# Designs tried in a protein design chat: VHH binders against FH protein interacting protein FIP2 (FIP2). Part 1

All scores and structures are predictions.

Target 1, 298 residues: FH protein interacting protein FIP2 (FIP2), of Arabidopsis thaliana (Mouse-ear cress) (q9se95)
Amino acid sequence: METSSNLSSMVRLNIGGKKFCTTIDTLTIREPDSMLAAMFSGRHAMCQESKKGYVFIDRDGKHFRHILNWLRDGVIPSLSDPDCSELLREADYYQLLGLKDGIKDSRKEVGEVEAELTRIDIIKCIQTERVRFRGVNLSGIDLSKLDLSLVDFSYACLRNVFFSRTNLQCAKFRNADAEGSIFHNAILRECEFTSANLRGALLAGTNLQSANLQDACLVGCSFCGADLRTAHLQNADLTNANLEGANLEGANLKGAKLSNANFKGANLQRAYLRHVNLREAHMEGANLGGANMTGAIR
Positions, changes and structure headers below are counted from each chain's first letter, unless a header gives other numbers; antibody chains aren't numbered by Kabat.
ipSAE, averaged over its two directions, is called F for ESMFold2-Fast, E for ESMFold2 and O for OpenDDE. V2 adds 0.75 times the mean of E and O to 0.25 times the DockQ between the complexes of E and O.
[cut] marks letters that were taken out.
Atom coordinates printed by the task and the answers are left out, and those that the model quotes come from them; centres of patches stay.

## First folded at step 1 (VHH)

Design a16
Fold by OpenDDE, look of step 2:
Structure a16 (fold): chain B 298 residues (1-298), chain A 121 residues (1-121)
Amino acid sequence: as target 1 above (298 residues)
Amino acid sequence: QGQLVESGGGLVQPGGSLRLSCADAGFTFSDYAMAWYRQAPGKERELVARITSGGSTNYADFVKGRFTISRDNAKSTLYLQMNSLKPEDTAMYYCATPSFTDYLKSWYDYWGQGTRVTVSA
């Protein structure tokens, strides 16, 4: 008779095609402020207990087992650096703060240079003073959801910083090292990223209208669905970058490195593609109407 | 929930001036940075100017010295003096306190109803 009550709390999840089974308690207890908790706590009408169906989440399910294990046992997995970064992205998406912190702590043990300021310190600074973080080491800190517009991060060390859903309009990142940083859904309009290192950064869903990314290292960056209208990407290194579905209307890509860059479904109308090599770029479904292709290698 | 109330908007000719005000009734005004945002029809909301609790100011690039943000802590009032107005400045202008919780979901801890500025010949 006790077995029937446990079935009523069972949740079936489909994460990007991978199916998982868990319980409401697993999803709601350890991280109560998480997206998953919000979805399944009954606070939001969305969880119609469809008694028989999978709840679908359109995310990569590769590391979801680790998320569930965290929620169950509070254990941080031992992962390679790349996998850890991927897990951090997922943790950020699901707003699993405990998991994020745990992963960060595990990395600190590996000798990562501690940030000079805390999130709280930053919050205090942006409230009271003209904010300049030039040359400051903020590596690994969480600055997500903050209004950091017009802040100067030039020459700063911003490795693995979380900038998800931040307002960074007109912020400056000249020569900043932001390798592995997460900018998911951030507002980056008119930002200056000249000569910045953004290797492996997550810039999906960002608004980068009129941003200056000239000479930036954008190797392996994700720009999925990003707005890059009229952005300056002259001589940027976009090797292995994912620009699927990105809007690059009027963008200047003169001299950019585009080896194995993915432009599937991207809008490149009126883009300046002068002196670029597109031989290894994936251009399926890309709109090149009105693009300047002078000197381009096809 | 403290309500920010914007005022001072209206119709003005190009080259004209307006002074916007934002009055706060709900929080310790002097302890918080304040900002003006604007949203033009069909466009996304954008930052115009920001002022810290200490009085330091920042401006968007399109302002180019035309606007001045100021605050009167004694009156719990934020101001935006707008000079040399252009048709491109036509928008709904909002006063806000920057949020530290969820910027995109809840843009600001305190958000006003906005005041409309129309610059037209």
Scores: ipSAE 0.015, ipTM 0.342, lowest interface PAE 7.1, mean pLDDT 83
Fold by ESMFold2, look of step 5:
Structure a16 (fold): chain B 298 residues (1-298), chain A 121 residues (1-121)
Amino acid sequence: as target 1 above (298 residues)
Amino acid sequence: QGQLVESGGGLVQPGGSLRLSCADAGFTFSDYAMAWYRQAPGKERELVARITSGGSTNYADFVKGRFTISRDNAKSTLYLQMNSLKPEDTAMYYCATPSFTDYLKSWYDYWGQGTRVTVSA
């Protein structure tokens, strides 16, 4: 078959019984070091054979459309295993290194990615005043036993970070993703956690006095024995949180979601509990003396 | 609490491999970052590798891909797989973890007694 000027010759492929039609440019340009580029370059006998009919390649053609779409447009397909693994095998056979790398990178981006900075990098940075790590991905890093007071982690990705025994006084975590992070014995006085994701974080025994947790996701957090006096928890999601024995004296919980939250033995004296549903929570032994429960369901 | 116990050291030829382990029967590693340090005779201790509770790793430059740190939180065990060993790797190897009982001392306050690695010259 002939094409118009400025277009490469058409190539007909039979891949294990599945038929495809493409161009020489498609097969040769994006991955110039591939087997397909070698087979269909102007010097190769296979290129001459493609002008005479279908070129047969004895491979499974099930995923070959994905190879062609990568070669055409640079698109990495969204495939689940086992299809993704099968495509990787074919990409390896044809020596399509760009496709192999793209698939591997896509799988890592769907899962947990590596941190952008190391603990040593952080230590070097905090020697300067008013250190900012806004928007940086530090997931999985060990930041224990550092003085990170006043550090700005707003919008950072901090999943599963180890903050044990870290001084975080007045640090900022606005809109940060700190899911699963560990704060055992951390100092979090006056921290800013507005709208942060702290799902499943371990904050038992922490000093959170006057911390701002407004609009934070605190689902499944452990606050056992934590000091939350005068903390701001307006509209926070405390679903399934464990606050057993926590001190919430004077804390503001207006509009907080308390589904299955455990407040057993908690000190809620003078807390602001406006518009909360206390019947959803476990309140055995909680001290509610002087609490403002206007609009609360009890 | 208990004592960190390193094991797996010994004498090995250049290019050989060893796997070091570190355990403590009275202690659970899942909440802690862990590290391996080494100390050659007459030298200061130096970091070899570290691993966070979440599994992120850092290696000293001299490792150059020869060592792999790993952890098994279910067994409370820390490992260092050491491949392509060189005579310069001869040292006492120590595992370390932070101690919640003595947070005033320094970076990684809790140490084992060490295990000897000797690579013949």
Scores: ipSAE 0.000, ipTM 0.097, lowest interface PAE 18.4, mean pLDDT 78

## First folded at step 5 (VHH)

Design f1
Fold by OpenDDE, look of step 5:
Structure f1 (fold): chain B 298 residues (1-298), chain A 121 residues (1-121)
Amino acid sequence: as target 1 above (298 residues)
Amino acid sequence: EVQLVESGGGLVQPGGSLTLSCAASGFTFSDYALAWYRQAPGKKRELVARITSGGSTNYMDSVKGRFTISRDNAKNSVYLQMNSLRAEDTAVYYCATPSFTDYLKSWYDYWGQGTLVTVSS
């Protein structure tokens, strides 16, 4: 009789092609405010359909075993810096706050430059009428889910900052160093990223409509599913960037570096692709209707 | 399907007050930010006020101190209290929310049909 109750709590997950089996308790108890907890706590109707099959999550499953182990045992894995960064991204995606904190704490021991301000400090600051963080070091800080619209981060050090689900509309990041920062699902409309370093940043699911990314370093950035309509990307370095499924309608990519950029399924209708080299870009399924490709190398 | 339905618009005199309401459906209301936009004739649509899922608010400078955005998660509704209305506040006001599609791959703004606010003597 005990065996039948355990089957009802079993969850099958497909994470980016990797299959995992776990329990509802594992997913819901340790991190109750996480995405996974929300998905499987019965709060959302999506849980009933999962009883008959694998729940698919379109994420890299490479570190998902660490996520499950964390949820089970509360153990922070010992990982290389790159893997740790990857895990942090996943932890952020799933909104695993405990895991994020644990990983961060483990890194502090490795001599990372402490942010000059804490999250609480930032929250206090944004309550004031004019918030400027120009030139401030905020590296590694969690600013997720905050309203940071119109905030000036120009020249700031924002390495590995978490901006997930933040409102950053019209925020300024001119010459900011935001390498490795996570902007997942953030509102970045009309942001100024001119000459910013966003190397390796996660910008998937973001709204970057009319954002100015001119001369920005966007090497290795993920823009999966991002809205980049009418964005200014002139002379931006998009080498190795992932723009799969991104909406770039009307975007200006004049002079942008697009080596090994992935535009699979991207919407590039009416985009300005003047003087770009597309030879090494992955354009499978991209919609180029009405795009200006004058001077483009194909 | 995400639906936003604005109400409360109308004719008001300068200095008057008006409260706009937006009823939302088709998504987990409490998880998403909400915003009010407005579009005046011949002008571009502009953000008036935004409220995050956590209740943080932001306002355009011209409405600060006059407008208040609030939300009621139990009613799946967002409100815009507009005080000290001016002629320049005349516009169609839209309720908007972001939404996620395809397992958080795509982020879109959804809009209502709008409600007209006319401030005239």
Scores: ipSAE 0.006, ipTM 0.285, lowest interface PAE 10.7, mean pLDDT 84
Fold by ESMFold2, look of step 12:
Structure f1 (fold): chain B 298 residues (1-298), chain A 121 residues (1-121)
Amino acid sequence: as target 1 above (298 residues)
Amino acid sequence: EVQLVESGGGLVQPGGSLTLSCAASGFTFSDYALAWYRQAPGKKRELVARITSGGSTNYMDSVKGRFTISRDNAKNSVYLQMNSLRAEDTAVYYCATPSFTDYLKSWYDYWGQGTLVTVSS
């Protein structure tokens, strides 16, 4: 690549059909360890191709302008909780650590209690000890891409923890407070969330097969595209949850609260829907084949 | 080079017992947790049991009380004693060591080839 110290080549991006124009410097300097930096660093053919056409990225472009403004100027956007959640998902996809940290910091109130343990402390513990963090305050730390399988977080304070791409298989969260935590693409198979608070958590794309979410608070959670096959959701509070496109085949939703829950396009085949109010939910395109709806309001 | 070699699989009748072993090399064995995973045909791989470097153990609920994980740091080996075997325990069993590296690298890079356990009459 040929460039001057004061200039950078123009790049045209097509992010899921939305078009953007920026520079190589913008894509590579602020977040040098990002996926975008890796894509555009040190490639002459790529630089020439960028000048002549669009580089396509198969992602939702809805919030990409916020990513570019962060990369340009270090600006953290002020977004509503649903939009902030969507931006965090994209920031994790592109591996934009600085943006994730900035959003995480802006979501904390002044005067919140600091986490008792750091990421390094957690790594050390899971290598050397029986992995029990019962009742510990870990709010706000980054636990992404770790193997935390079988770890016991029961009663822990886990507000706004980053669990992206974390293996949490068989982990325990009984009565834990995980409000606002980010789990996208995490493995949560057979995890124990009985009576946990997951209010506003981001669980899009997660593997929750056979997870126990009985009595959990799932108010305002995003489960878009999540795999909830055979999950236990008895008496869970799914008020305002987004389950669009989720797979709930064989899941047990007996007595769950579904007020304003979005099941658009969800797979509910052979689900157990005893004593739920389906009229409270958005069910457009949901597949209810073989579902047990005894006592349900339809 | 990191190597994990499972052995001890075979055909057993329901109610029988079997001991799986996994010999490890190419890393400082005593520093890492080890785990057994299993994968039945058509299903995704699932955690069965884990043992930390300090010897603490955890089990999935369906095997608790029937399976025992142990390690021998002198032999760089981890074991899974399986008692009271059931048909649903039929799977390929894998030994694994997690990796705690930066976000660009898969933490599951170190797997054995697996050993088949079949529980049938």
Scores: ipSAE 0.000, ipTM 0.305, lowest interface PAE 12.3, mean pLDDT 81

Design f2
Fold by OpenDDE, look of step 8:
Structure f2 (fold): chain B 298 residues (1-298), chain A 121 residues (1-121)
Amino acid sequence: as target 1 above (298 residues)
Amino acid sequence: EVQLVESGGGLVQPGGSLTLSCAASGSTFSDYTLAWYRQAPGKKRELVARITSGGDTNYMDSVKGRFTISRDNAKNSVYLQMNSLRAEDTAVYYCATPSFTDYLYSWSDYWGQGTLVTVSS
């Protein structure tokens, strides 16, 4: 009799091709405000068909075992820095706040330079003072969902900062170090990222319309589905960047490094692709109508 | 709890001017950063201008030189002087305290009802 009740709570997940089995309790109890909890708490009508099959989530399943283990027993895994960063991105995607905090705390123990300010400090600053964080170390803090428009983060250390769903309209990031930062679904219109380090940053779903990314390091960045209309990307390093489905209409990519960049299904209509090397770029399904490709190597 | 009430919106011709006002209730007005937001039809709400408790101002690029945000602590009010108005400035304008706003998921109670500005010939 006990075995039948446990079966009714079993959930089958397919995460990017990796299959996992877990329970509703595992997904809903520890992190009740997470995406996974929302999906499986009954609040959203999961297709009845999902009871008999795998629920597919289009994410990398590489670290999903760690996510499940966290949800089960609250254990933070010991991972390399790169893997930890990847896990943080996944944790952010699933809105696993406890896991994010746990990972951050574990890094603090390893001697990572603590952020000079907390989220609360930032909120207070926005409330009462001139909002300028120029040169400040904010590494690893969670600034998600905040209105940080017009804030100056120039020269700041923003490594592994969470900016998900943040309003950063007209914010400045000149020469900022934002390696590994997460900007998922953030508003970044007219932001200044000149010479910024955004290596490995998650910029999927962002609005970067008219943003200045000139000379920025964008190596390994994800821009999936991002709005980059009329963005300035002159001489930016987009090596290994994922721009699948991105809107780059009218964007200036003059001199940009595009080795192994993925432009699958991207809109590059009227883009300036002057003096770029596209030999190693993935351009399948890209719209290049009206693009200026003077001096481009194909 | 701060309550905000916007006023001053209306129909104006291109090149015209309007002054928006926001009256705040509460005893701690002077301690708050205030901002004007706008939302055009079919578009997301965007920050237009911000003024800190100390009087520092910031503007979105498209309104720089045309709009001026100011505050009167004695009157618990914030203002937005809008000059050289353009059709693209047409929107509902909101006054808010940005620090307590969840921009994308839950807007704080520190929003007014908004005032409509229509720029049309």
Scores: ipSAE 0.023, ipTM 0.425, lowest interface PAE 4.4, mean pLDDT 84
Fold by ESMFold2, look of step 8:
Structure f2 (fold): chain B 298 residues (1-298), chain A 121 residues (1-121)
Amino acid sequence: as target 1 above (298 residues)
Amino acid sequence: EVQLVESGGGLVQPGGSLTLSCAASGSTFSDYTLAWYRQAPGKKRELVARITSGGDTNYMDSVKGRFTISRDNAKNSVYLQMNSLRAEDTAVYYCATPSFTDYLYSWSDYWGQGTLVTVSS
């Protein structure tokens, strides 16, 4: 009788044109709840197909070696912030919760208090009663793929929280500390971020239409391709923020700090740019049609 | 209105044991994470142990293997079994649960009166 040692069989992967070779054990043991574990378990048809040739996955393979090394040895790579963000996006896609947690832990400051509630606790709260998490410390937890619309996180400590693909429409984050939190493809329409700390947050591809970011710290944020139409950004600090390809049509940036902000290819049509310094920003290909630049330095 | 009452503290010799208990009156806590914190003189308040509604436990590194947190949802209670006590475990111990009625993080909603544990020869 054959044993589970057949699970150590070689697996050939083609990730967006980049080819990798590994084992069934590597793909299934460290992260048993991952998409890769599900695809290559012995009962799945993909497991049988992998023995016949390359299994193709239509994803960018640039960081996949880091995923394999995590699955092999539990190693968290030391990457620059842009590359780390890209790896987090892939980790989220493959549902690699251990890798996501490990990267979050490496980003935490020493001495921070552990989160007061778990993901399961949050799920139970939103299912059973109206929920306000004002002033609570939830740093580092995974709140991805939940419906948290209208939830009140004002004054909460939300450092390095995963909000990927989370519905946060009309949620409140007034004076919250969300430094380093990940909002990849989250819905943030009409959210209240007044005076929030979002330093280093990852907001690429988010829907931030009509969100209130007045007085927010947005230093080093990624807004690549984000939808910021009619957002309120008065007096926000966008120093070093990446807004490449963002849609800021009709957004109010009066008095915003734009030092080294990247607006390459951004849509700023009809934006309010009163009293901003545009010479500090990178504006290659930005569309300023109809923008109000009264008092701006150009 | 929820009240938290800690008990079980006292004076113990190094290597001794104590069991702390915390009873909540008012609301049922079966769905909430419960935790023990401590504050030694001149130190910041620190998390000691946490137990989720599902029974998953987490401990600070210095107490792992010595302390055990448990809960009894029928009694609305959380317990901390402390074994192999050391002088550095001397502190006021607090139980806590997040308040969902206001969700306002404050010392009054988060902390009871505490129970003093003293480990000394």
Scores: ipSAE 0.000, ipTM 0.100, lowest interface PAE 19.8, mean pLDDT 78

## First folded at step 12 (VHH; from f1 with S99V K105E Y108F)

Design k6
Fold by ESMFold2, look of step 17:
Structure k6 (fold): chain B 298 residues (1-298), chain A 121 residues (1-121)
Amino acid sequence: as target 1 above (298 residues)
Amino acid sequence: EVQLVESGGGLVQPGGSLTLSCAASGFTFSDYALAWYRQAPGKKRELVARITSGGSTNYMDSVKGRFTISRDNAKNSVYLQMNSLRAEDTAVYYCATPVFTDYLESWFDYWGQGTLVTVSS
């Protein structure tokens, strides 16, 4: 019997240029269902590459030390909301359910109401009943990786919900409170968000084609690289929203509030920009070919 | 072993009708919701219709009033009746059951092979 092979258990990681050293046991034991556990479980090509040098992962390494400390010792860091939200994004990417739950516990101490239904309750409902969760409180719940197309969440409280990799095509969020919710890699085509609160939501890179965001609060939202072609954004509040590189071709922004909105490099071809104040926005490199700017302040 | 097999696709003129069928095996069919999806060339796959185990139905807006989803639990089959077909309905149609996984796989693990519907003059 062999007692130990310390060199064979070491893993070197390069997370977006930031380098870390750890062990295979650290990466695989505490969160066995995580992306990291799958990568380094010994049956994956990535595990073999870790013996040859640094394994590169194209992610922001800023908070990766917190992920490693969670995997090592189960420690939940005490972070302010900007850093906490960023760590949650990385925890979601790596599928670190235990870490996500631990971070959510600290956010409940800020007065967030507890969810009325669990993820399992939602799964049972979509198998047997009409898919309506109107007015329900699901704040903080993990609804990632589900098919929730056509589901009606109108008037629901959905603060800080994980919708990552969720199919939400044609789902309804009319008047819902989805502040801080995470939609990374979600499908949101033709969703109904009329008058929804999406303050601080993370929608970067999402498919929002033809989504209805009329009258929505989109303050501080990230739409970097999102596809918003033909979306309805009439009277939406995009104050401090980041739309850098977003595709807004044919989108209707009539009357939208654009204070400090970032449209750098955005495609606004044939967009409807009636009665908006473009001087409040960052428009460097934006493509405005064929846009209707009647009554706009330039 | 879970299997979903679509059939009933073909060439049809605008305004015509087709009925798509999906035969299911390898699971307790009556316990699951079923859905039809479609994918046109160069487009992303999109939901067309869903039917719950209890028979409740949902449709995308563009097909409401033209398409009807139904199920026959005794035959382990789900159907899509497509009436008043338009050129925009041309796509490969897929049958699926909404299951999930905690992995980086699709939220539907069980897809059929698809059946092509072409609407042309």
Scores: ipSAE 0.006, ipTM 0.383, lowest interface PAE 11.0, mean pLDDT 81
Fold by OpenDDE, look of step 12:
Structure k6 (fold): chain B 298 residues (1-298), chain A 121 residues (1-121)
Amino acid sequence: as target 1 above (298 residues)
Amino acid sequence: EVQLVESGGGLVQPGGSLTLSCAASGFTFSDYALAWYRQAPGKKRELVARITSGGSTNYMDSVKGRFTISRDNAKNSVYLQMNSLRAEDTAVYYCATPVFTDYLESWFDYWGQGTLVTVSS
């Protein structure tokens, strides 16, 4: 009799092509404020469709097993730094706060330099006049959903900082180290990222209109669906960057490194692609109307 | 619903002064930055001044020393004091704010209808 009740609570998930089976309890109990809990707590109509098939989530399923295991037993996995960063991105996406905290804590044990300020400290600071975080170590902190417009983060250590849904309009990140940071759906209009390290950063869905990314390290960054209109990307390193569906209308990519960059479906109308090498770039479906390609290697 | 209503525009002589006001409603005013934009005929809209929730300010170079942005959280209002006005300052001035919407889980820019400032002899 106990077996039949367990079947009724079974949930089938398809995460980016990877299929998982779990229970409603697993998804809703440990992290009740998470996206997954919201999806399957009955609060949203999605619960009815789950009975008929797989619920599809368009995310990388690589680390989803760790998410499920966390939800089941509360154990933080031991992962390499890159994998840990990837898991953190997923944890952030699903709003798994406990998992995020756990991962951060586990990294602290490995000798990572603790942030000099907490989220609360930052909130207090931004309520005062003339906030500068120049040269400050803020690694690993959660600054998501905050209004940090005009804040100066130049020369700051911002490794693995969560900036999801943050307003960072006109903020300064000159020479900042923001490797692995998550900017998902952040407002980054007119930001200064000159010579910043954004290696592996998640910038999908961001508004980077007229942002200055000159000389920035953007290796392995995701700009999927990002607005990069009139952005300055001169001499930026976009090796292995994902710009699928990005809007790069009028962007200046002069001298940018584009090896294995993905521009599938990107809008590059009137972009400045002077002196770039596009041989290894994925340009399928890209709109290059009016682009200046003088000196470009195709 | 987020609403921004600009006022204070008008005709002024070169060298004159004008104060623009923007009344805001429909969001927690104290939590968000505010900005003044302007658009001259035939030109693109440009940022004139911005003030953060914390009170930090930024100005376009051409208005530095002449314009002052301020906010009154108690009145849900932002102001632009414009001194030493020039002909090139002639434009429609807009109040704007980025607001995070929980419903859409996204930041959106909200704009007023604008107020016309004409600087002419």
Scores: ipSAE 0.024, ipTM 0.415, lowest interface PAE 4.9, mean pLDDT 86

